# VH-VL binders against Exodeoxyribonuclease I (sbcB), part 6

Target 1, 149 residues: Exodeoxyribonuclease I (sbcB), of Buchnera aphidicola subsp. Schizaphis graminum (q8k923r203to351)
Amino acid sequence: PKLFDFFFKYRKKNELCRLIDIEKFTPIIYVSSYFGALRQNMSCILPLSWDLHNKNILISIDLFKDIDKLIVFCKTVSISNISIKDLFDLGIVLVYLNRCPILAPIKVIRKEDTNRLNFKKYFYYKKINLVKKNYFLIDLVKNVLLKKN

## First folded at step 20 (VH-VL)

Design f4 (from e5 with heavy chain D59Y N61D)
Fold by ESMFold2, last read:
Structure f4 (fold): chain C 149 residues (1-149), chain A 118 residues (1-118), chain B 107 residues (1-107)
Amino acid sequence: as target 1 above (149 residues)
Amino acid sequence: QMQLVQSGAEVKKPGASVKLSCKASGYTFTEYYMHWVRQAPGQRLEWMGEIRAGYGLTYYDEKFKSRVTITVDKSASTAYMELSSLRSEDTAVYYCARGSYHMYFDVWGQGTLVTVSS
Amino acid sequence: NFMLTQPPSVSVSPGKTARITCRGDNIGEKYVHWYQQRPGQAPVLVMYYDSERPSGIPERFSGSNSGNTATLTISGVEAGDEADYYCQVWDSSSDYVFGTGTKVTVL
């Protein structure tokens, strides 16, 4: 199917939740102007957790970012000195499921389109493994976001 | 003109430690991983560990985790690998190799022979 | 523990085609990289992501990966191709895994 036509199939929260498997560390495609036109308004994100306060918020990591940079920042900077802007700059992304976000499974991308859109699925496997090895990051991010509510 | 230049051959006794160096040139050292890979005589290549040069983050193979330490000197564009509690089976050529999130090794050092005997 | 097995040796006449296999359980689900190691020298990357050639590697080198077998193919072999060849993958449990190696002899 056409790349963006397939992206628009899943619009409502219950349909979108079928794409999300936090326990298996399943990456997904997120289309949003948040990423900017140079990135074709899209990224591959890794869902990490639902927000503790607002269950419509899916806390995720942008896999186009340098995950090691996020890890070292969170290991070396005191949680009291971490701002939410720091986390967003380093790749934390919030997906609001009650705002009908455009999400798609990574399998929707044709192999030819993965090269054009710079989506090489196996490129992200090391990054996902780094998140697994640094699981403390998930709780840290949740707590920083909770204090900002 | 990317190049990795390693320190010279070492001869050690069992129980000693060795520290090898790997100097990088021709690329931005801090943007890449440096890996250490060894090859015992007649054996396959064996990955030992990695460091993200710009951040100092290290990850080690389980087999070597208790004995290996990888460090960097960013100002000298140089990586180091120290292997402690040497055994005769640690006799090998030790290579440094550049890597990234792409998970292959695109630049290799010339190798350093470490001999552990008697 | 993910394992990669290669034949110990392959003999090929000059100008003919050498095929070097690398076997692993469902290796077709992974990306395979290949290294050439000439006698007394460091390894050199000759193929990555199954079938991509690094700059400076001749077009006569090609690769494929499907099912349980990845293959490095060298057409028009030359004396300078005589070397050991290693396949390599990354695995989430075992990290970087190298094959057992194949000695290519040009005779």
Scores: ipSAE 0.493, ipTM 0.818, lowest interface PAE 2.4, mean pLDDT 88
Fold by OpenDDE, fold request of step 22:
Structure f4 (fold): chain C 149 residues (1-149), chain A 118 residues (1-118), chain B 107 residues (1-107)
Amino acid sequence: as target 1 above (149 residues)
Amino acid sequence: QMQLVQSGAEVKKPGASVKLSCKASGYTFTEYYMHWVRQAPGQRLEWMGEIRAGYGLTYYDEKFKSRVTITVDKSASTAYMELSSLRSEDTAVYYCARGSYHMYFDVWGQGTLVTVSS
Amino acid sequence: NFMLTQPPSVSVSPGKTARITCRGDNIGEKYVHWYQQRPGQAPVLVMYYDSERPSGIPERFSGSNSGNTATLTISGVEAGDEADYYCQVWDSSSDYVFGTGTKVTVL
């Protein structure tokens, strides 16, 4: 109930933007059917960057995915051979702010709900650190999306 | 049972290099990180670096980055740690330890004593 | 540079309770893990995520973490509990950080 209450209160674009902190690498909860029923239609995502041509598109990483797989892929495969599908399969997520996405801070997840939601908060921070250590990923993803669109 | 078995004790001179091995068994080697942690006599544990065994991705503590190389042989489920330009201060027991995104070490090798002396 | 400090030693009589502290700035906001290291042996994980016990670890072991202090509590101390204990955290700036270690002596 608390989670839903938050979603109802903070559904406006301006409020959503306040949750997004790219510079601090702040993870957020994203509720979407994109993640499927097995994941209870939600994930913890890491905002990386805004799309270069569309300010309503937030480029993020699904922190449920194996970030190392994305890292090694991007290190070994030429950018010219990387497709958008490859990135999506490896955990890149586009959030469209103009479509009223359901976003929330991770603090809305109560400790008692972590197991039920399979919300392994502790996993996310190492993954975030890996992204920081591999900052080239952000630019690479941006460029791939730019070239393919 | 999950197990990490390390190579035997080493005695080296200053300036030399040492390469230690850590053989994993009882779990899927490629799905985890292998960490190297050392402990000088009477001192605390000190993290040196890690490798994602399946992908060969390495990360090192800045203190050791210039001298340490961590590698794996996936076919042998074995991780290696090479430390170059050895100093007397490098005398320690070196441990390999399994890790993951959970950010703790749940399986440890028995340790390898490396003695650096003139 | 994140640092963890532990008391160098804790003495306890058999059957009594030993409390090992681990101090760090806002450590309560981090997950703390604990390792037991008996003389001449490798470390063994005895507590993770502040208060969770790995399989095989007796219920006598418990953990807590709040504010600037994490605590490993060993109730009903036995001779076999004599060891060095290390706390450990992950930090974004320091990666994996271990405490200074505490030698628990069973009198």
Scores: ipSAE 0.841, ipTM 0.924, lowest interface PAE 0.5, mean pLDDT 94
Fold by ESMFold2, fold request of step 22:
Structure f4 (fold): chain C 149 residues (1-149), chain A 118 residues (1-118), chain B 107 residues (1-107)
Amino acid sequence: as target 1 above (149 residues)
Amino acid sequence: QMQLVQSGAEVKKPGASVKLSCKASGYTFTEYYMHWVRQAPGQRLEWMGEIRAGYGLTYYDEKFKSRVTITVDKSASTAYMELSSLRSEDTAVYYCARGSYHMYFDVWGQGTLVTVSS
Amino acid sequence: NFMLTQPPSVSVSPGKTARITCRGDNIGEKYVHWYQQRPGQAPVLVMYYDSERPSGIPERFSGSNSGNTATLTISGVEAGDEADYYCQVWDSSSDYVFGTGTKVTVL
């Protein structure tokens, strides 16, 4: 109920695009059954890039996943051997903005409220910095997804 | 139960290198970061770098990254820190410390004194 | 570039309350962690995420963080609390940053 109230304001694509700032590495909250009920059907995601073919698809990374594991996988496995399933298992998430996804900016969950909501914003700061330090990841993911289209 | 045991004190001359060890016990070594933090006499703690033990991924503070190398031996649950081109300003107690994505240090080694002198 | 400043010392009588401050620009937007370092010993984590106590730390230790100041509070101070105390944050430009340290003296 409290999370639904936070998210409901930004449902339509034109409003949702205002939440997305790939250049500033702005994380957002994404509510979807994709994550499962044990995770309260939500996660914090980091937008990485728009899909090269379909500009309604926002390629993102699930910040609840172990980012170091994704980084090592992408550094050690030959690009030709990386499957889309591998990327999804390691935390790559596609958000379809033309399907009215439930998104909210992470700042609407105040620091003082994080314990009450069982939601820890601070995990994302180091993980976002790891993505910045490993920027090759973004282009690799885009190209793996492109070759399947 | 969780413990980090560091190698013994070192005395080095300027220009030499030192390699310190930190043996972990009582937890799954490969699931955590190992950090190295130093403390010069009478000064604050200073972070030097980290390694994700299970993956070997390293990240160093800009001040040290040209001289510091952090490695692990996963089978021995041991982390190492090597500092090269030692100077008198490197005289300090060097700690290993366990960390995670939580970004604090919850288990510390006993410290290793490194003295760089004439 | 992020810097944390602490007073060099704090004196407190046994049974009274010690307040150890840690100042940084907008530190209230960060999570602050605290370490106790007794003479000749390694640091020990005594507070994390501003106000959370690790297991084994007595309830008389508490913490707060707002604006430009984080505070570690030790009520009912005992002789065994005499130590150096350091605050610590993570910062995107500076990574792990420790405060200048505060020596707590129990008189």
Scores: ipSAE 0.480, ipTM 0.812, lowest interface PAE 2.6, mean pLDDT 87
Fold by ESMFold2, fold request of step 22:
Order: sequence, then C-alpha cells, then structure tokens
Structure f4 (fold): chain C 149 residues (1-149), chain A 118 residues (1-118), chain B 107 residues (1-107)
Amino acid sequence: as target 1 above (149 residues)
Amino acid sequence: QMQLVQSGAEVKKPGASVKLSCKASGYTFTEYYMHWVRQAPGQRLEWMGEIRAGYGLTYYDEKFKSRVTITVDKSASTAYMELSSLRSEDTAVYYCARGSYHMYFDVWGQGTLVTVSS
Amino acid sequence: NFMLTQPPSVSVSPGKTARITCRGDNIGEKYVHWYQQRPGQAPVLVMYYDSERPSGIPERFSGSNSGNTATLTISGVEAGDEADYYCQVWDSSSDYVFGTGTKVTVL
C-alpha cells in the first residue's frame, strides 16, 4: 500500500522530474509491464540522459541487468552494427514521462520487500560506478536512438 | 565446494616480472569477478585489481595500474596476475579472491609468497 | 583517499566479549565487511553489510555501523577466535579499502 499511495501522488511530469537527478546518478524505482509479471512489473533504473530531440524521453538503464555485458558489447561492436534491440536486450530502458510512468524513489520500498524484490540499494553502487567510468555509453546510446527517428 | 588454488611461491630479482595463477572450482567462473589482494609482512591487506572473468574487463588500483596485468583463461577456470618491474617493496603474500557486485570477498585462495631480493 | 583505522590489538578473557572497532569518516554511510585471518592462513569473511553473518559463522559474531565507527562484536570468546581481524569497505574513489587490522588475543 505505501507504493500504491505514492504512485497516485506523483503522476504528472512536473512531479516525476523532481525524482530524477542525472547529475547525481540517482537510481529510482520504475513500475512497468515492460519488465513482466515474473519480475512483478518492477525494476530499479538509473537515469542516464534526456533524449536530444524528445524531452519527454528519459534514457535509463535497468540496474538488475549485467552492466559489464553492456559495456563489453558497446566496446567491441562497431556503432554501425548496434541495433536498438541489442541495447534493450542489454538493459537500456526508455521512460516516456508524458505517458504517466510510475516512478518512485528507492526509499519507499519497505525493508520487508527488499529481499523479495531484489532492490537492495548497496547492490547497485558498483553498477552505478561502472556507468560513471564508462560514460561513452551515454553518447553511444543517444546516437543509436537518433538514427531510428 | 568452492575453491581457489594458487601457484607456488616465487623468488625474483628486482626489475623482473612474476605471473601468478589462481584456479577456481565449484562455481561458475565466468559469472564472478576475480580480485588480487596482497599483504606485505606484518601489514594490512591491499587491493590490486579485478577482472570480470566472463568478459575480460579489468579495473586496477591506481598504485599498481602501470605494472599489473590481470587475465583469465575461461576454459581452464584460471585467473592470472602479472606484476612487472618488481621492487623489494613488492615482497608479499598475494591472494586471489572471488567477488561480485556485492563488493566483498567471499572465497579466498591460499596465498602465494613472492620474495623480491637482490 | 578513504582510510580505515583499527586498534592494533584487543585482549579478552575466554567467555567474555571482544569489541573490534573500525573508524572512518562517515563510515556509517558505507557498508562494512569483516574478515578473520588466523596465523599463516588466508582471510575468511565473517560479517558483511555491517551486520549480516555468512553461513557457518557462529551467532556469537555480530556487527554494527553508525556515525564514524563500525564494530565487530564477538561474545562468548573462545581460544579459536584468536586471529587478526580486518574491516573493509568499497568507496567510489578508492575502490576496496581495508582497515589497519586488529590482533585479538584470548588470555
């Protein structure tokens, strides 16, 4: 019930943007059928960048995925051979803020739910640092997405 | 049963290189990090670097970055650490240790003594 | 450069409680892991994420972390607990940092 109450309160873009701090690499909870019912339609994502042309699109990465695998793929495959599907399979997630996405800060997850939902905050610190050390990923993803528009 | 078995003790002269091995068993080698951590006589533990075994991605401590190379042989479930331009200060016991995104070391090798003397 | 400092030694009588401290600036904002190293042996993980006990570690071992101090507590100390103990954190700028070590002596 706390997550449900919170999601009702923060549905408009203006309020959702207050949860997003790309410069501080702040992870957030994203509830979406995109992740599937087996994952309880939830994940912890790291906002990376706003799209260059559509300011309603928040480019993010699914922190439940293997970040090293994404890094290796982007370092070894030439950008002309990288598809959007490759990026989505490796954990890139687009959040459309004009479609009323369900976002929440990690702190609203109850302690009782952390093990069951695999949302332990300390699990993500190294993954976030790997993204910081491999900042080239952000520009690469933006360029691949730009070609598809 | 998870085990890390390291190569035997080495005696080296200053300026030489040493390459140590660490063979893993009892777990999926490619799913984890392998770390190298050393301990000089009577001193604390000192992290040197890591490799993501499945991908070959390496990250090194700044102190060792210019002299250390960590590699893996996935088919042999074996990690290697090579330390070049050895100095007397490099005399230590060198451990391999398994890690993950959890950022602690849950399985350790027995250690390999490297002695650097002129 | 994140630093962790421990007392060099702690003496404790059998059956009593040993408290091993690990000091660092705002260490309470980090997760602390602890290792036991018996003479001539490799380290063994005895506590992780401040207060979580690995399988096979007796309930006599407990941990806490707040402010500038993390503490590993060993109640009902036995002769077999005599060892060096190291705290460890991960830090975004320094990566893996170990404490200076504490020798626990059971007298």
Scores: ipSAE 0.467, ipTM 0.812, lowest interface PAE 2.7, mean pLDDT 88
Fold by OpenDDE, fold request of step 22:
Order: C-alpha cells, then sequence, then structure tokens
Structure f4 (fold): chain C 149 residues (1-149), chain A 118 residues (1-118), chain B 107 residues (1-107)
C-alpha cells in the first residue's frame, strides 16, 4: 500500500529531479505502461545522463534487461551501425520529465514486497556495477542519440 | 542434474602457469556466469573472477587481474582458468562455481588442488 | 574493502541449536548467503537471501540478518552438520566477499 500510495500521488518536476542522481548511479523505480502488464508496468531504471539537446529527457537503462547483451553489442558493433532502436531493444529507456513520469526511490520497495513485485534488487545492483565497469556505454549511448537530433 | 566437473590436481614450479578446466552439464551453460574461487589451506574462500559464459565477458578481482585469465569453450560447455607467475602462496584448492545476477554460487565443482613448490 | 567476520569455531551438542554469526558494517542492508563445507568437500549453498533455503536443505536451517550481524541457525544439530560455514555477500566495492569461516563441531 505504501508503494502504490507513493506512486499515485502528485509529484512536481523538481521533486522528481531530487530522485535522480546520475553521479551516484542511483537506481529508481519507473512505473510505465512501456514495460507491460507482465512486468506490472514497472521497472528499476538506472539514470545515465541527461539528453544534451533536451534537459527534460533522462537517458536511462532498464535494469530488467540483460546488461551483458548490451555490453557485448556495444563492444562489437561499430557505433556508426548502432541504431536508436537497437539501444531501445537492449534496454535503453528515455524518461520524459515533462510528461510527469511516475518515479520513486527503490527504498519504497520493502524486502517483503520483493517477491510479490518480482523486484530483483541485487540483480539490479550487479548490473549497475557492470555499467560502472563499462562506462563507455554511457558515452556511446549519448553519442548514438545525438546522431538522431 | 546440474554438475561442474573440474580437471585433476596440478603440481607446478614457481613462475610457471597452470590452466584448469571446468565442464558444466545439466543446465544451459551460456546463460550463467562461471566463477573461480580458491581456498588456500586453512584459509577462507577467495573470489578470483567471473565470466559470462555466453558472451565471454570477464571480470577479475584486482588481486588476480594481472595473472588470471578466464575463458570458455561454449561448444564444450567448459570454462578455463589460467593462473600465471605462480608462487607458493597460490597453493590452494581452486573451485569453479556457477553464478548469475543473484550474487551467490549455487553449483560448485569438486575443486582442483594446485600445489606450487620448488 | 568490505569485510565479513565470523567466529572461528562453534561447538554444539547433538540435538541443540547452533548459531553462526557473520558481522559486517550494515550487513543488514545486504543479502547474505551461507555455504557449508565439509572436510575435503566443495562448499554447498545452504542459505541464500538471508533466509531462503535451497532445495534439499532441511527446515532446521534458518537465517536472519539485521543491523551488523547475519546469523545462520541450525536447530536439532546432527553429526552431519559438522563443517565449516561461510557467509558471503556482494559488495559494490569488493565484489564477492566471503566471511572468515566458522568451524562447527558437534560434541
Amino acid sequence: as target 1 above (149 residues)
Amino acid sequence: QMQLVQSGAEVKKPGASVKLSCKASGYTFTEYYMHWVRQAPGQRLEWMGEIRAGYGLTYYDEKFKSRVTITVDKSASTAYMELSSLRSEDTAVYYCARGSYHMYFDVWGQGTLVTVSS
Amino acid sequence: NFMLTQPPSVSVSPGKTARITCRGDNIGEKYVHWYQQRPGQAPVLVMYYDSERPSGIPERFSGSNSGNTATLTISGVEAGDEADYYCQVWDSSSDYVFGTGTKVTVL
């Protein structure tokens, strides 16, 4: 009940920004139909960077996806041959802050709720660590997205 | 039945290299990580490194990074660990262990004793 | 570096309860896993995510984790429980970390 209460209450843009800490690699909960009913319309995402052309666009990675697949793809495929669709398919997510997205800190999910919500907390933290170890991903994703703008 | 079967005991001289094998069966080899963990006599378990078997992505503990190489042969469902510049302190039982994003080790090999002595 | 500290040994009589502690800074904020290692054998996962038992592990094994201490509890201890027990966590700065190990002796 606490989780849902948190999700459904109104949040201002500035409040949402307080949840976003790119420098500390702080994961956050993102509720969106983008993830589908099978995933209960939510995911844990890792903010990576703000879009260089639009300050309202937060570039993130879906920590539900296989991060290793993304890493390998980005290591083996020339950046010139990487499409935005490829990135989206591999877990890159754009969060539009001006669209009042539903975001919440991961602490709203208690251990007791982990199984019920299929929230694999430690899966996510390992993946975050992998992103840190493969920091080139962030720059690569940013550059690929820039090509479309 | 999930199983990891490791190669036999090794005796090496200081400065030499050793390459151990770990053959997996009973599960999809490429979907998991293969870890290498060693245990010196009377000491705690010590994580050395991991490889995502399906992608060949490796990560090592800083202590071993300069001397250890983990590889896989996907066709044989076999992981390898090569440790170079062996020293007496490397004398230990070396285990391969299956892992995933769950951050624990649920299947272990039987272990391989590596003895480094002059 | 994140460190896990265990008592070197725990002695227990058959039928009694053994408690093996694993101490680490704010370990209660982490998931702790436990391994049993009998002499001359490979480790066996006996507890994961603080209190979850793998298949084949009897209910007399239980786990808890709070504050700075995780505990593996073995009730109704049997001779076959004599082994070394290791706690283990994952840490962002230290990767996979094992405890110092506890030798459980059944008297």
Scores: ipSAE 0.834, ipTM 0.921, lowest interface PAE 0.5, mean pLDDT 93

Design f4 (from e5 with heavy chain D59Y N61D)
Fold by ESMFold2, fold request of step 22:
Structure f4 (fold): chain C 149 residues (1-149), chain A 118 residues (1-118), chain B 107 residues (1-107)
Amino acid sequence: as target 1 above (149 residues)
Amino acid sequence: QMQLVQSGAEVKKPGASVKLSCKASGYTFTEYYMHWVRQAPGQRLEWMGEIRAGYGLTYYDEKFKSRVTITVDKSASTAYMELSSLRSEDTAVYYCARGSYHMYFDVWGQGTLVTVSS
Amino acid sequence: NFMLTQPPSVSVSPGKTARITCRGDNIGEKYVHWYQQRPGQAPVLVMYYDSERPSGIPERFSGSNSGNTATLTISGVEAGDEADYYCQVWDSSSDYVFGTGTKVTVL
């Protein structure tokens, strides 16, 4: 199986960084127990930014979550009142590249699995566009995470 | 089972506003987008805007952004579209249509004719 | 601005095949959806994601999309297929874009 072969090939930070293209809004597969067994321990994430202080932390968003809900929350709640837990509950995901995360490009998903795993192109294209239209979200998340330091 | 029922035809003078309603039934209203699409006589369908019904989050086509307002009443499972500063070229049939992140329109209202007398 | 162009009309004899084209720049890289609009009625979704049929749409409706052209094909055309047909895509800059429409006449 191509996905499982791929994760053995990309474990070190320098190799993983080649999968990440924030400027092109390139989504990637992230395999982690963080998502839970019901989600098959995986999701499609969109890299948003590197953390301001710790360049090993890739701030991302879980594209399986309801992006509109995150957007409306960030528009209606003052930044000073937004907790880190709120952001995680709404789909913000931190990927620590120095902890050997399992990342893969979306193209390694088998075509027969795209419906079952909900990785069809249409699923994330509108969501990525919503992030682009609401670019303020990226700076807001970076600043909320900065407060914990 | 799924149905969108729109308000009746309207006749308006230039410069007036019109507010149309679209009542949904047979599905969970708050989990979908509601779109408004119009069709002038003999013309193609034209998308005007959308609302995520559960959150009130709206996006409008640039052509209409300054004149259109889409709202919802969640308790009534009803979406509304208001178009202001009406012109004769706004004469059209206005449809509501259900959408999602899948980006096609799978349920349509019957349409509401708005006539702007010139 | 993404544009979709369709022929204004297509005439077809009963039992024959109607082919309705929808042209757009690199439309084959997008998903195309199709709507049937009978006179005085609301549109009805008849094809989505290029080639998928909604429930209740007969198998004689089929679709394809490659290069600059998407096509809705209606085989075994019946009088009840006489309608206007619109293609539609979503585009990141133009949002929802509909084609110019094609009137199918069964004669």
Scores: ipSAE 0.440, ipTM 0.801, lowest interface PAE 2.7, mean pLDDT 87
Fold by OpenDDE, last read:
Structure f4 (fold): chain C 149 residues (1-149), chain A 118 residues (1-118), chain B 107 residues (1-107)
Amino acid sequence: as target 1 above (149 residues)
Amino acid sequence: QMQLVQSGAEVKKPGASVKLSCKASGYTFTEYYMHWVRQAPGQRLEWMGEIRAGYGLTYYDEKFKSRVTITVDKSASTAYMELSSLRSEDTAVYYCARGSYHMYFDVWGQGTLVTVSS
Amino acid sequence: NFMLTQPPSVSVSPGKTARITCRGDNIGEKYVHWYQQRPGQAPVLVMYYDSERPSGIPERFSGSNSGNTATLTISGVEAGDEADYYCQVWDSSSDYVFGTGTKVTVL
């Protein structure tokens, strides 16, 4: 109900950009059919970096995914053998800011909506920490995307 | 039921190493983290490190990083913790404990006493 | 590093209420978990995410967390509640942090 009101406040690109803080590793809510109805068409994503070729493309990680799978994959598979599809399957998400994506701060998720939306805030913070501890992931993902685009 | 069973008490001399085991049962071993937490006599619990059992990914407290190695044998659903260059201050009860992304410990082993003395 | 401070001891008569505090800077912004450790035994999770009880933990146990203090409350204290209690949080700089522990004595 009120959740959508918050989402609709962040339609303009300038407003969306204020939600995105790559340096502070601030997670945000992303509503998209990409995640499917089973996930309520939403996820909590961690912005990682802007695409090197297109400033409107935000590279992020889906924090609903098992980040350890991505970490171990990137540690064991040569970068030359990593495809974009591999990254997407493992939780990398591209957000196109020029397509008016629905983004919102995580605070819009009320406690009473947590279970309904399967929103596990505590999981996200550990996963974010894992990304920080494995910072090589960010550069690797950027390079893979750069190589393939 | 979920259970963690640890190896028996150890007595070591300073400078030696000790390797403890923790056998898990009652849950999918590979889907969780295994943590090691120690407690010196009369002291608080102290986190040492963790391993994602399914992937072998390890993270250690900075205090122990140079001396601790955590490993797993997935086929045996067993986690191991090796502590080298033992000191008298390492005398403690060592616990293995199950964790996940929820960042608490919901299943604990019975503990293993490690005594370091000359 | 993030630190958690607990009172060394709390004494309570049977049937009364024990309150165990856990102090930390802005701990109210963190999730606090609690463990019970009876003498000679391993810790047991008795509270998670400030106020959630694991299965098997009596309703006598409750938790709260705000500001700089988290509190584990044990109503209708029984002899079996005599134990050491530890609070625990996760911190980005310190990873898993335990409190100093509180010895609860049932008089």
Scores: ipSAE 0.825, ipTM 0.920, lowest interface PAE 0.5, mean pLDDT 93

